# Designs tried in a protein design chat: VH-VL binders against q9m1h8. Part 41

Target 1, 233 residues: q9m1h8
Amino acid sequence: MEETMAEEGCCENVESTFDDGTNCISKTEDTGGIESKRFYLARTTAFEMLRDRGYEVNEAELSLTLSEFRSVFGEKPELERLRICVPLRSDPKKKILVVFMGTEPITVKSVRALHIQISNNVGLHAMILVLQSKMNHFAQKALTTFPFTVETFPIEDLLVNITKHIQQPKIEILNKEEKEQLLRKHALEDKQLPYLQEKDSFVRYYGLKKKQVVKITYSKEPVGDFVTYRCII
Below, E stands for the ipSAE of ESMFold2; O stands for the ipSAE of OpenDDE; V2 stands for 0.75 times the mean of E and O plus 0.25 times the DockQ between their complexes.

## First folded at step 20 (VH-VL; framework fv_ecleralimab)

Design R3 (at its last look DockQ between E and O 0.60; V2 from the best seeds 0.66)
Fold by OpenDDE, look of step 20:
Structure R3 (fold): chain C 233 residues (1-233), chain A 120 residues (1-120), chain B 107 residues (1-107)
Amino acid sequence: as target 1 above (233 residues)
Amino acid sequence: EVQLVESGGGLVKPGGSLRLSCAASGFTFSNAWMHWVRQAPGKGLEWVGRIKSKTEGGTTDYAAPVKGRFTISRDDSKNTLYLQMNSLKTEDTAVYYCARDLDYWYFDYWGQGTLVTVSS
Amino acid sequence: SYELTQPLSVSVALGQTARITCSGDNIGSKRVYWYQQKPGQAPVLVIYDDSDKPSGIPERFSGSNSGNTATLTISRAQAGDEADYYCQVWDSSSDYVFGGGTKLTVL
């Protein structure tokens, strides 16, 4: 009766130290230091996002260090000074505005005040609101009164650029022709493609719209590149 | 406001030729796919053909009944769409509409149309 | 070739709900578009992407698409809704395809 000693394979818990480049904002930083760092990170990510969306972004804004940012904006930045207004590369007459909101609850009154404040801006075709507080339903509804699309981002979503994650696939947005060619080639409808939801972080980052198709390339060594297509729904 | 205005319709004999124009305004014409759709008297809508935007390759596609006879072109500097119709047949008698496809595969704005009558 | 089939005519009493169908093979997998055409006028887009409405289109208009049938629904029909209605799809083999049109009569 040979007792086969079942070797308990020590599953070494490889604690994959995901070095979450979430630099733990050390609790010891002065509240002003933390705030300025948050705005720096969010603003930098916003510029990267706008670049990746096809807007004209100054490289100096992308390379700005935290120290330089603090030298320019201080430890308690004025929110109006943080604003970004850049033209679309393909149409310089179209501009996008990024507005950083305060920590106060965002109300209809706040949205209306903002609307009045930006009413003199010529060529605005889109706006991004960076939120530090919750927006109520009425305030959200008030955003629909703008003559252009308004997107909202919690500031926390901009503290890290999701596209810089090492394991992130390459995403390419198909134009209309490329989409049509893809569908014709495979005799598919766009509804038959695997989908991405509008709330997806990549969809939001790239500002993708319903019915757009993205090419996603996964590079996995040694297997090589895997390509998939997804439609935004 | 988006406007599309067709012109160039008229009476033509079988085997003749006609050129239609569509003047566009109120939008960035160069970014739009543009279409011709026709409607024979008392009949339904029939797609004739399209031209893509220059940034999307500027290629043309045609319905089978008009292929080889009709040519769609555009002048983005003039915000104008054209339909050259050759070897016209009696069956080509219709109101011809220009239509915009700014998004995907539908016509969000239409012109008022221009009547083409092919008769002996 | 891909084909769309519509009824030739539909009648609805004033204030009632009209339903206009558009049938096609697996049309539910496609995006359906609807156009209204009044006598002597150009077509007007009333529904896009199965159920979405352009600005200015009344809430009384709605669209659905499933299986082999898309439906345009007009609730609380008004005299001004009397028109021809066309469904349209894009098809990889047939390009842009229209239905034969449906005449809606409001009684």
Scores: ipSAE 0.770, ipTM 0.941, lowest interface PAE 0.7, mean pLDDT 91
Fold by ESMFold2, look of step 20:
Structure R3 (fold): chain C 233 residues (1-233), chain A 120 residues (1-120), chain B 107 residues (1-107)
Amino acid sequence: as target 1 above (233 residues)
Amino acid sequence: EVQLVESGGGLVKPGGSLRLSCAASGFTFSNAWMHWVRQAPGKGLEWVGRIKSKTEGGTTDYAAPVKGRFTISRDDSKNTLYLQMNSLKTEDTAVYYCARDLDYWYFDYWGQGTLVTVSS
Amino acid sequence: SYELTQPLSVSVALGQTARITCSGDNIGSKRVYWYQQKPGQAPVLVIYDDSDKPSGIPERFSGSNSGNTATLTISRAQAGDEADYYCQVWDSSSDYVFGGGTKLTVL
């Protein structure tokens, strides 16, 4: 007399048609393949994101196919093997670490354990945690005690690279000096630039912070380039 | 903890020279723009000049009263900011502060200052 | 060039609210920063980006900026708030500009 909702679900690899449950379509689920595919997609997006942020990324990692990924890491990859550690191109002594977290809840104890694990990693200036579970408020507060910036991304946010759009604009992030020169050149006040929200997916992809300015160049075939500047708020 | 410690102040006669130092610790000095701000006795704060980070050009800018007489430099290997003051005048008498400008054009940390007295 | 004007002094009764103004042409289009300086001490940042507070600054301190006037507000004034207060902006033509300072006296 229990609910039978599991038998009629359509959360399977088979896409288009929902049968009345007469075939064994549910048993063809590739749960190991789904897990490895999700890690492959997220890890590839992470490498692309790090490259676009100015880190030195091995080209082999960017061109890795799903089949090659599975040959190296298997259908159920060990999370420790998925970690990424790459240097900043402009200052190779500064490194970023990407850690793929498990499905267990992330607590203050988890954060402290991570701190101990990385204490011997000289030159670490930033970290990204790829999450499969929600962090509670206290764990989030604990991240602020690290001597460097720690970002978090749900793995779902990394399954697709949002910068792969038709007619991609050229993106340049201005440093503080370039922003100052822009304002001087046009006799602008700080708050007179058009805004881009801090929570915008584009802003999060590039790791932009409040008051940074991004230069966006659109190419128009008959007329030439169109340039806009946006300030993060 | 961020710390800025000025040194090198003292008594000097008009026309003399003096070199100030500011020792920095607790942050990545090479990323910061560094400034000198002065305060004559009983008066307000006056911006003297700045030096940008090396990666952003390392250029200097000065307030009009000191341009051509004062030179700001930095040594990132020693985390030290310098102010070379030449052709000193009595109106240069002030407490000189070093200040950090890390996040878009304000001074989040200041040293305790060093007194420069220019008197005949 | 760009100038900021502050009153020379402001007096407030203990426990009351003090308001220190910083006037400048179109200052509402700029970000305003406030510094507290006690006698014989270096300035300390108390407000940045018009209204934000660094860690350790009491909740009693607040800031606003609109039109031609920015205001530092100190509610429930305490004896320890007695100090000089300076406003500061960055300006595209004049770079770093300080106001003349305001002496806050708590009675």
Scores: ipSAE 0.598, ipTM 0.875, lowest interface PAE 1.5, mean pLDDT 86
ESMFold2 (binder alone), look of step 20: mean pLDDT 95; pTM 0.953

Design R4 (at its last fold request DockQ between E and O 0.72; V2 from the best seeds 0.72)
Fold by ESMFold2, look of step 22:
Structure R4 (fold): chain C 233 residues (1-233), chain A 120 residues (1-120), chain B 107 residues (1-107)
Amino acid sequence: as target 1 above (233 residues)
Amino acid sequence: EVQLVESGGGLVKPGGSLRLSCAASGFTFSNAWMHWVRQAPGKGLEWVGRIKSKDEGGKTDYAAPVKGRFTISRDDSKNTLYLQMNSLKTEDTAVYYCARDLDYWYFDYWGQGTLVTVSS
Amino acid sequence: SYELTQPLSVSVALGQTARITCSGDNIGSKRVHWYQQKPGQAPVLVIYDDSDKPSGIPERFSGSNSGNTATLTISRAQAGDEADYYCQVWDSSSDYVFGGGTKLTVL
């Protein structure tokens, strides 16, 4: 089966005809396929991240293949159709919205337009923006006008799920009660715990906020588990 | 807007009992730790006790002067915090505030208080 | 039990800078919170976590904490700043601890 070769470009196009010296013959280059693959990877990671944060995520979304994704959304997905809105499992009235932004520069005007667009979405308590372009300082400040937390992720940070790599320690997020009991048990004051930076990719993956504590367990055979605690700062 | 409204204060004789209520609105009450803080006339603030959120165990803790005499409870379906005060002493005379502890261990919102007077 | 010490009173001239101290053993290892209380009113949080401000608190309020002393600083003092000020910490052995309070008088 032969498709329109001129539309796919020069590199990676095996079905291309030979050129007169200015074009090249290559494997089929699927520029729409590159775009769709990036959205597929980022969207899959977003679902896994939301599940791991405690949101109710349909298992079908977690197991979706690239082929199935392309059959639903196409090779150049409409970004609004990629949005994710799922409830928190512990409180289904609370929802998070994930928005995939385009390649256009993100300005204060575009942030304000987004705010208006979602103003009628009842139950939103958090939002994630997946970025394909830089967001200047003024646009970032405009995000603080939202009545809930807004996180941003460059799409490149979601192309791989960082929790799937070898030698990952076990992670448990402490609630407020568990943090208090930890400090009492060890006669520690709040600022005496070792720190983990708020910008750490792991911290951002779980959506951890300042003053939360994470329990990190390293399995050391045959000695057994080694446990450390870190406070977000 | 977050709002805390105390009620149930009044005049009571030593040895008597009172129950205070704090009606909460404008936030998810069940997620918050709730506290009672009191202030004797002309004196400073004194922590009375707390009740933790139910999803974290709902444990109560009390300051030594009131332990065994005061009981804190909550009804998350009514967004209401309670303070049952028994065996009241003249030293318990104070304005009683309810306060929200949502973040890590400080009081971001307070009610206006209700006066309890313990006098013969 | 853990104790916090504040001066009983502090005076400041209108438009000048007031500093209210809160002393405690190794208070720098704790997070210090500050409340303003005007006569007949409930306390209002003005500083949390040593130096952070809730929404609606003027920029002229600031806080610091190191060693054995935390300080609430009010620059360009106004008549409306006249109030009692309390510091507070959470302590792993003593739970919630308030300072004795400081009456700020704006002259």
Scores: ipSAE 0.657, ipTM 0.893, lowest interface PAE 1.4, mean pLDDT 86
Fold by OpenDDE, fold request of step 25:
Structure R4 (fold): chain C 233 residues (1-233), chain A 120 residues (1-120), chain B 107 residues (1-107)
Amino acid sequence: as target 1 above (233 residues)
Amino acid sequence: EVQLVESGGGLVKPGGSLRLSCAASGFTFSNAWMHWVRQAPGKGLEWVGRIKSKDEGGKTDYAAPVKGRFTISRDDSKNTLYLQMNSLKTEDTAVYYCARDLDYWYFDYWGQGTLVTVSS
Amino acid sequence: SYELTQPLSVSVALGQTARITCSGDNIGSKRVHWYQQKPGQAPVLVIYDDSDKPSGIPERFSGSNSGNTATLTISRAQAGDEADYYCQVWDSSSDYVFGGGTKLTVL
């Protein structure tokens, strides 16, 4: 009666310590330092986003260090000074405005005040509001009264640039001709393409609109490049 | 306000030629794909052809019935679309509309049209 | 060639709901657009992308598209809604295709 000792192979769970470089932002009491850092990060990401959307952005704004930012704007930046107004590269007559909102609740009154303040700005075709507070339904409705498209971003969504992730595929936005050629080549409708939702962070970052098609190229060594197309829905 | 105004319609004999114009205003004309659509008397709408924007290659496409006889062109400096019609046939008798395609493959603005009558 | 089929005519009583159909093979996979044309006038876009409305188009107008049929719905029909209605699609083989048109009569 040979007792075959079953060797229980201890599968050592190699806990891959993902060193989440969550730098513990030490709760140092310097509330001013935290605020200035938040605005620096959000403003930098906003410039990167605008560049990637085809706006004319000064490279000096993209390379600005936190120290330089604090030297220019202080530890408690005035929100109006943080504003960005840049022209579209393809049409310099079209400008986009980025406005940083305060921590106070955004009301219809706040939106109307902003509307009056920017009414003299010639060539505005778009606006981005960076929010530090929730916008109520009435204030949201009041945004539709602007003569141009208004986008809203919680400031938290701009603290990190989603495109700087090392594993990001190459993205190309198809023009109308390229979209048509793609659909003709494959005898497809755009509804038959894989989709991305308008609420997707990537879609919002690039400012993509419904029915636009993006070419996504994944490079995987050693397999090579994989290309897919997605339609915005 | 977006406006499209067709002109150049009239009476022509079979085998004749006619040139239509469409004057555009109220938008960036150079960015729009522009179309001609026609409607024979008491009939439905029929696509005639298009010209793409210059930045997207400026290519033209035509419906089979008019291919080789009609030519679409544009002058972006004048905000004007053209339709050159050669070797006209009686079946080409229609109101000709210019239309804008600024989004994806539909006509958001139309002119009032110009009547072309091909008759012996 | 891709083809769109519409009824020749539809009648609706004043204040009732009119439905105009546009049939085509797998039209639900396409984007359908609708135009209103009144006598002696140019066509006007009333619905695009199956269900979206241009500015200035009344909320009474709506569109749907599924399977082999797209539908333009006009609720609370008014005398001013009497017109010809055309559906239109883009097709990879046929380019821009119109339906034959439907005459809507308001009774």
Scores: ipSAE 0.811, ipTM 0.965, lowest interface PAE 0.5, mean pLDDT 91
ESMFold2, look of step 20: ipSAE 0.653; ipTM 0.892
ESMFold2 (binder alone), look of step 20: mean pLDDT 95; pTM 0.962
OpenDDE, look of step 20: ipSAE 0.771; ipTM 0.947
ESMFold2 (binder alone), look of step 22: mean pLDDT 95; pTM 0.962
OpenDDE, look of step 22: ipSAE 0.759; ipTM 0.945
ESMFold2, fold request of step 25: ipSAE 0.570, 0.608, 0.620; ipTM 0.860, 0.880, 0.880
ESMFold2 (binder alone), fold request of step 25: mean pLDDT 95, 95, 95; pTM 0.959, 0.962, 0.962
OpenDDE, fold request of step 25: ipSAE 0.772, 0.807; ipTM 0.952, 0.963

## First folded at step 22 (VH-VL; framework fv_ecleralimab)

Design T1 (at its last look DockQ between E and O 0.75; V2 from the best seeds 0.70)
Fold by ESMFold2, look of step 22:
Structure T1 (fold): chain C 233 residues (1-233), chain A 120 residues (1-120), chain B 107 residues (1-107)
Amino acid sequence: as target 1 above (233 residues)
Amino acid sequence: EVQLVESGGGLVKPGGSLRLSCAASGFTFSNAWMHWVRQAPGKGLEWVGRIKSKDEGGKTDYAAPVKGRFTISRDDSKNTLYLQMNSLKTEDTAVYYCARDLDYWYFDYWGQGTLVTVSS
Amino acid sequence: SYELTQPLSVSVALGQTARITCGGNNIGSKRVHWYQQKPGQAPVLVIYDDSDKPSGIPERFSGSNSGNTATLTISRAQAGDEADYYCQVWDSYSDYVFGGGTKLTVL
């Protein structure tokens, strides 16, 4: 019973391979293929999210394949080229900007530089930062100096579109009139509705604000649709 | 800067009519629900009625004391809210305020009011 | 119809804490809003949604709402806080309802 020495394993002193299920990433370098795929997935989800929020999104962006993405942006995309700027369908003078941040720490200085860079972009009413690094408390506070809403998403939260899960219910967002009529119909106050927390991934996906109500329809084949209402808190 | 300016107040005999206007600026008027709130001399605030945004149906609602006598309307092209007051009574004597209800059901901006006096 | 009850007056010594109450049946299930009105002026929103403040309202203004009572609290009362204060709710049956108002006097 004498032990034979074997190769210590993959990832030591070799570049990762992609074709044989023996994918192994070098300990010293990240592969551009992994980075470009992450940006592709996140960017595609961002377009879908913006469409679902009511922004005018080109369908070509929604159907872009990974191969097409890499042909346009390369294996290590330039982050500025990844930015998305699209108008709100209901008010085309209002635009949202999505900025893909690098791996470098995000500081107050970084936020102020971004503010200067976009200060002349006409019609911005909202911005989304896609993060690859943690943002310290001071940098987060600096975001409040923008004259519009700034949201942040870790890139990991955008690698999969949560609304595409086959078990996801149908979602309808009530306007103020619809909410009032719901409450009157049932003789309810809005604090008496079940809640969805503002930090919930679904709430963040749609950009919902406190006091908005969502109608959630579950498909129940034996009984038909099951409907419930949730108020954002 | 949000601004609401009422006009059209004055002295009217009981049974008469008067039309108030509220000129709005500094916000997207068509998105807001607009209200009239009144305050009799030396008394508290009393809700009079409202008109909802037209994209949500434009429904009007009135407090019981004025229902059937008062009519609220809006002209989104002129950013103007109106209150038509008919069959006026002495108890309608008050300062009438225009108020904005943009969020969920409170008044974030008010005009300075216009005085309506109903006396014989 | 839904009714809100406020005391007619409240007095507070300069620099002390004033509490103005707004009573209503199960008011804790509603969102309570507060307005300040100085003589000859229009009301000004000072608290909305029980405890939230519009821009420009000092930190010394705060609100709470539980059970049958909502409370507007003014810490470190100043002479400039002397005014009438109204609470207001929306009610699914009565629509917009104001309290009768409270005269705050700073001594």
Scores: ipSAE 0.591, ipTM 0.873, lowest interface PAE 1.7, mean pLDDT 86
Fold by OpenDDE, look of step 22:
Structure T1 (fold): chain C 233 residues (1-233), chain A 120 residues (1-120), chain B 107 residues (1-107)
Amino acid sequence: as target 1 above (233 residues)
Amino acid sequence: EVQLVESGGGLVKPGGSLRLSCAASGFTFSNAWMHWVRQAPGKGLEWVGRIKSKDEGGKTDYAAPVKGRFTISRDDSKNTLYLQMNSLKTEDTAVYYCARDLDYWYFDYWGQGTLVTVSS
Amino acid sequence: SYELTQPLSVSVALGQTARITCGGNNIGSKRVHWYQQKPGQAPVLVIYDDSDKPSGIPERFSGSNSGNTATLTISRAQAGDEADYYCQVWDSYSDYVFGGGTKLTVL
């Protein structure tokens, strides 16, 4: 029955009054600088994405430096000025709109307000919403009321272009004829192809849809080109 | 609204010829693959043939029973699909439907059909 | 040639669940589409890509496809569901293939 005395170690509260007058240089974190940089990166990636989707993009927008961006839009850009509206190269009557959303929660009211605001835009066939906040289920449902497809991207997904990795494969989207010829040639069903999910960042970047087939060409020197096909599911 | 309206059906003798038309509206006709499907009286559906969009080569394919006798064509300027039927047989008696294929290998819209009767 | 097999007829009591099968060799690897045809009317697409529904098709219609059998399920059957139902696939050798059709009777 050995009473092992638990030594109550008195941790003395040494109130060391270090009066060190270290001027808290309130690093005014140039929060404006961070915000402008985020928008610059996201907007640049959006233009690249639109170009790669076959939209008409001005090369001047792709080559814009952060400094030039800040000169045009400021450190706290007005979200409406950040908007991108570009025509499809194959059909100039079809336009896509990119809208940058604020940090406020996106509600049905917000979506309706946006719908009213863009109602005068003729020729819109698609829209991309760049999100800085969560969208609730009701707001998501409200997006289906638009007469065109609305895609949503968290701004974080646009801060880096996923296609700018060192070894970018060549990507080709097969048309319906090319898909059929591929399947006939190999006696395959499209379900038997390796797949990409619709939620995949690559699929989202290129705006690929279910049942589309992509040809992916990997160039490996000295071995040559490796070609694979993937179906979107 | 998408509409497909077949016309040109009627009575024809064996060995005769008939031309069916399908007038399309409510969509971009030039982008659609268009099909003919037939149904003999009291029988099931039978695919007759298709024509692809011009931008995808405009090729035609036919079911074996009609190959060499039937020709599918389109006039995109008139939003019209055609089926030229030659050397008609009694077994060609059917309601002929035009159908749209915008997506992969199914028929999302159908016309009301036109009856072709091949009889002596 | 690729062939699809359907039962000639299926009966269902009002408010019950009807199941119409479509058999085919490895049909689960294909995309199956379903059409409803009422007497004297054109076919109407009710299911595409095994389980997807066109706009305007009631939620009580559903499709599944696995192995050698695709199934159209009609829950809470109504008198207006009495029709012929056809399954259809695309095949690389046979092109567009229809099943023989199934007559659904609602009792």
Scores: ipSAE 0.768, ipTM 0.947, lowest interface PAE 0.6, mean pLDDT 91
ESMFold2 (binder alone), look of step 22: mean pLDDT 95; pTM 0.959

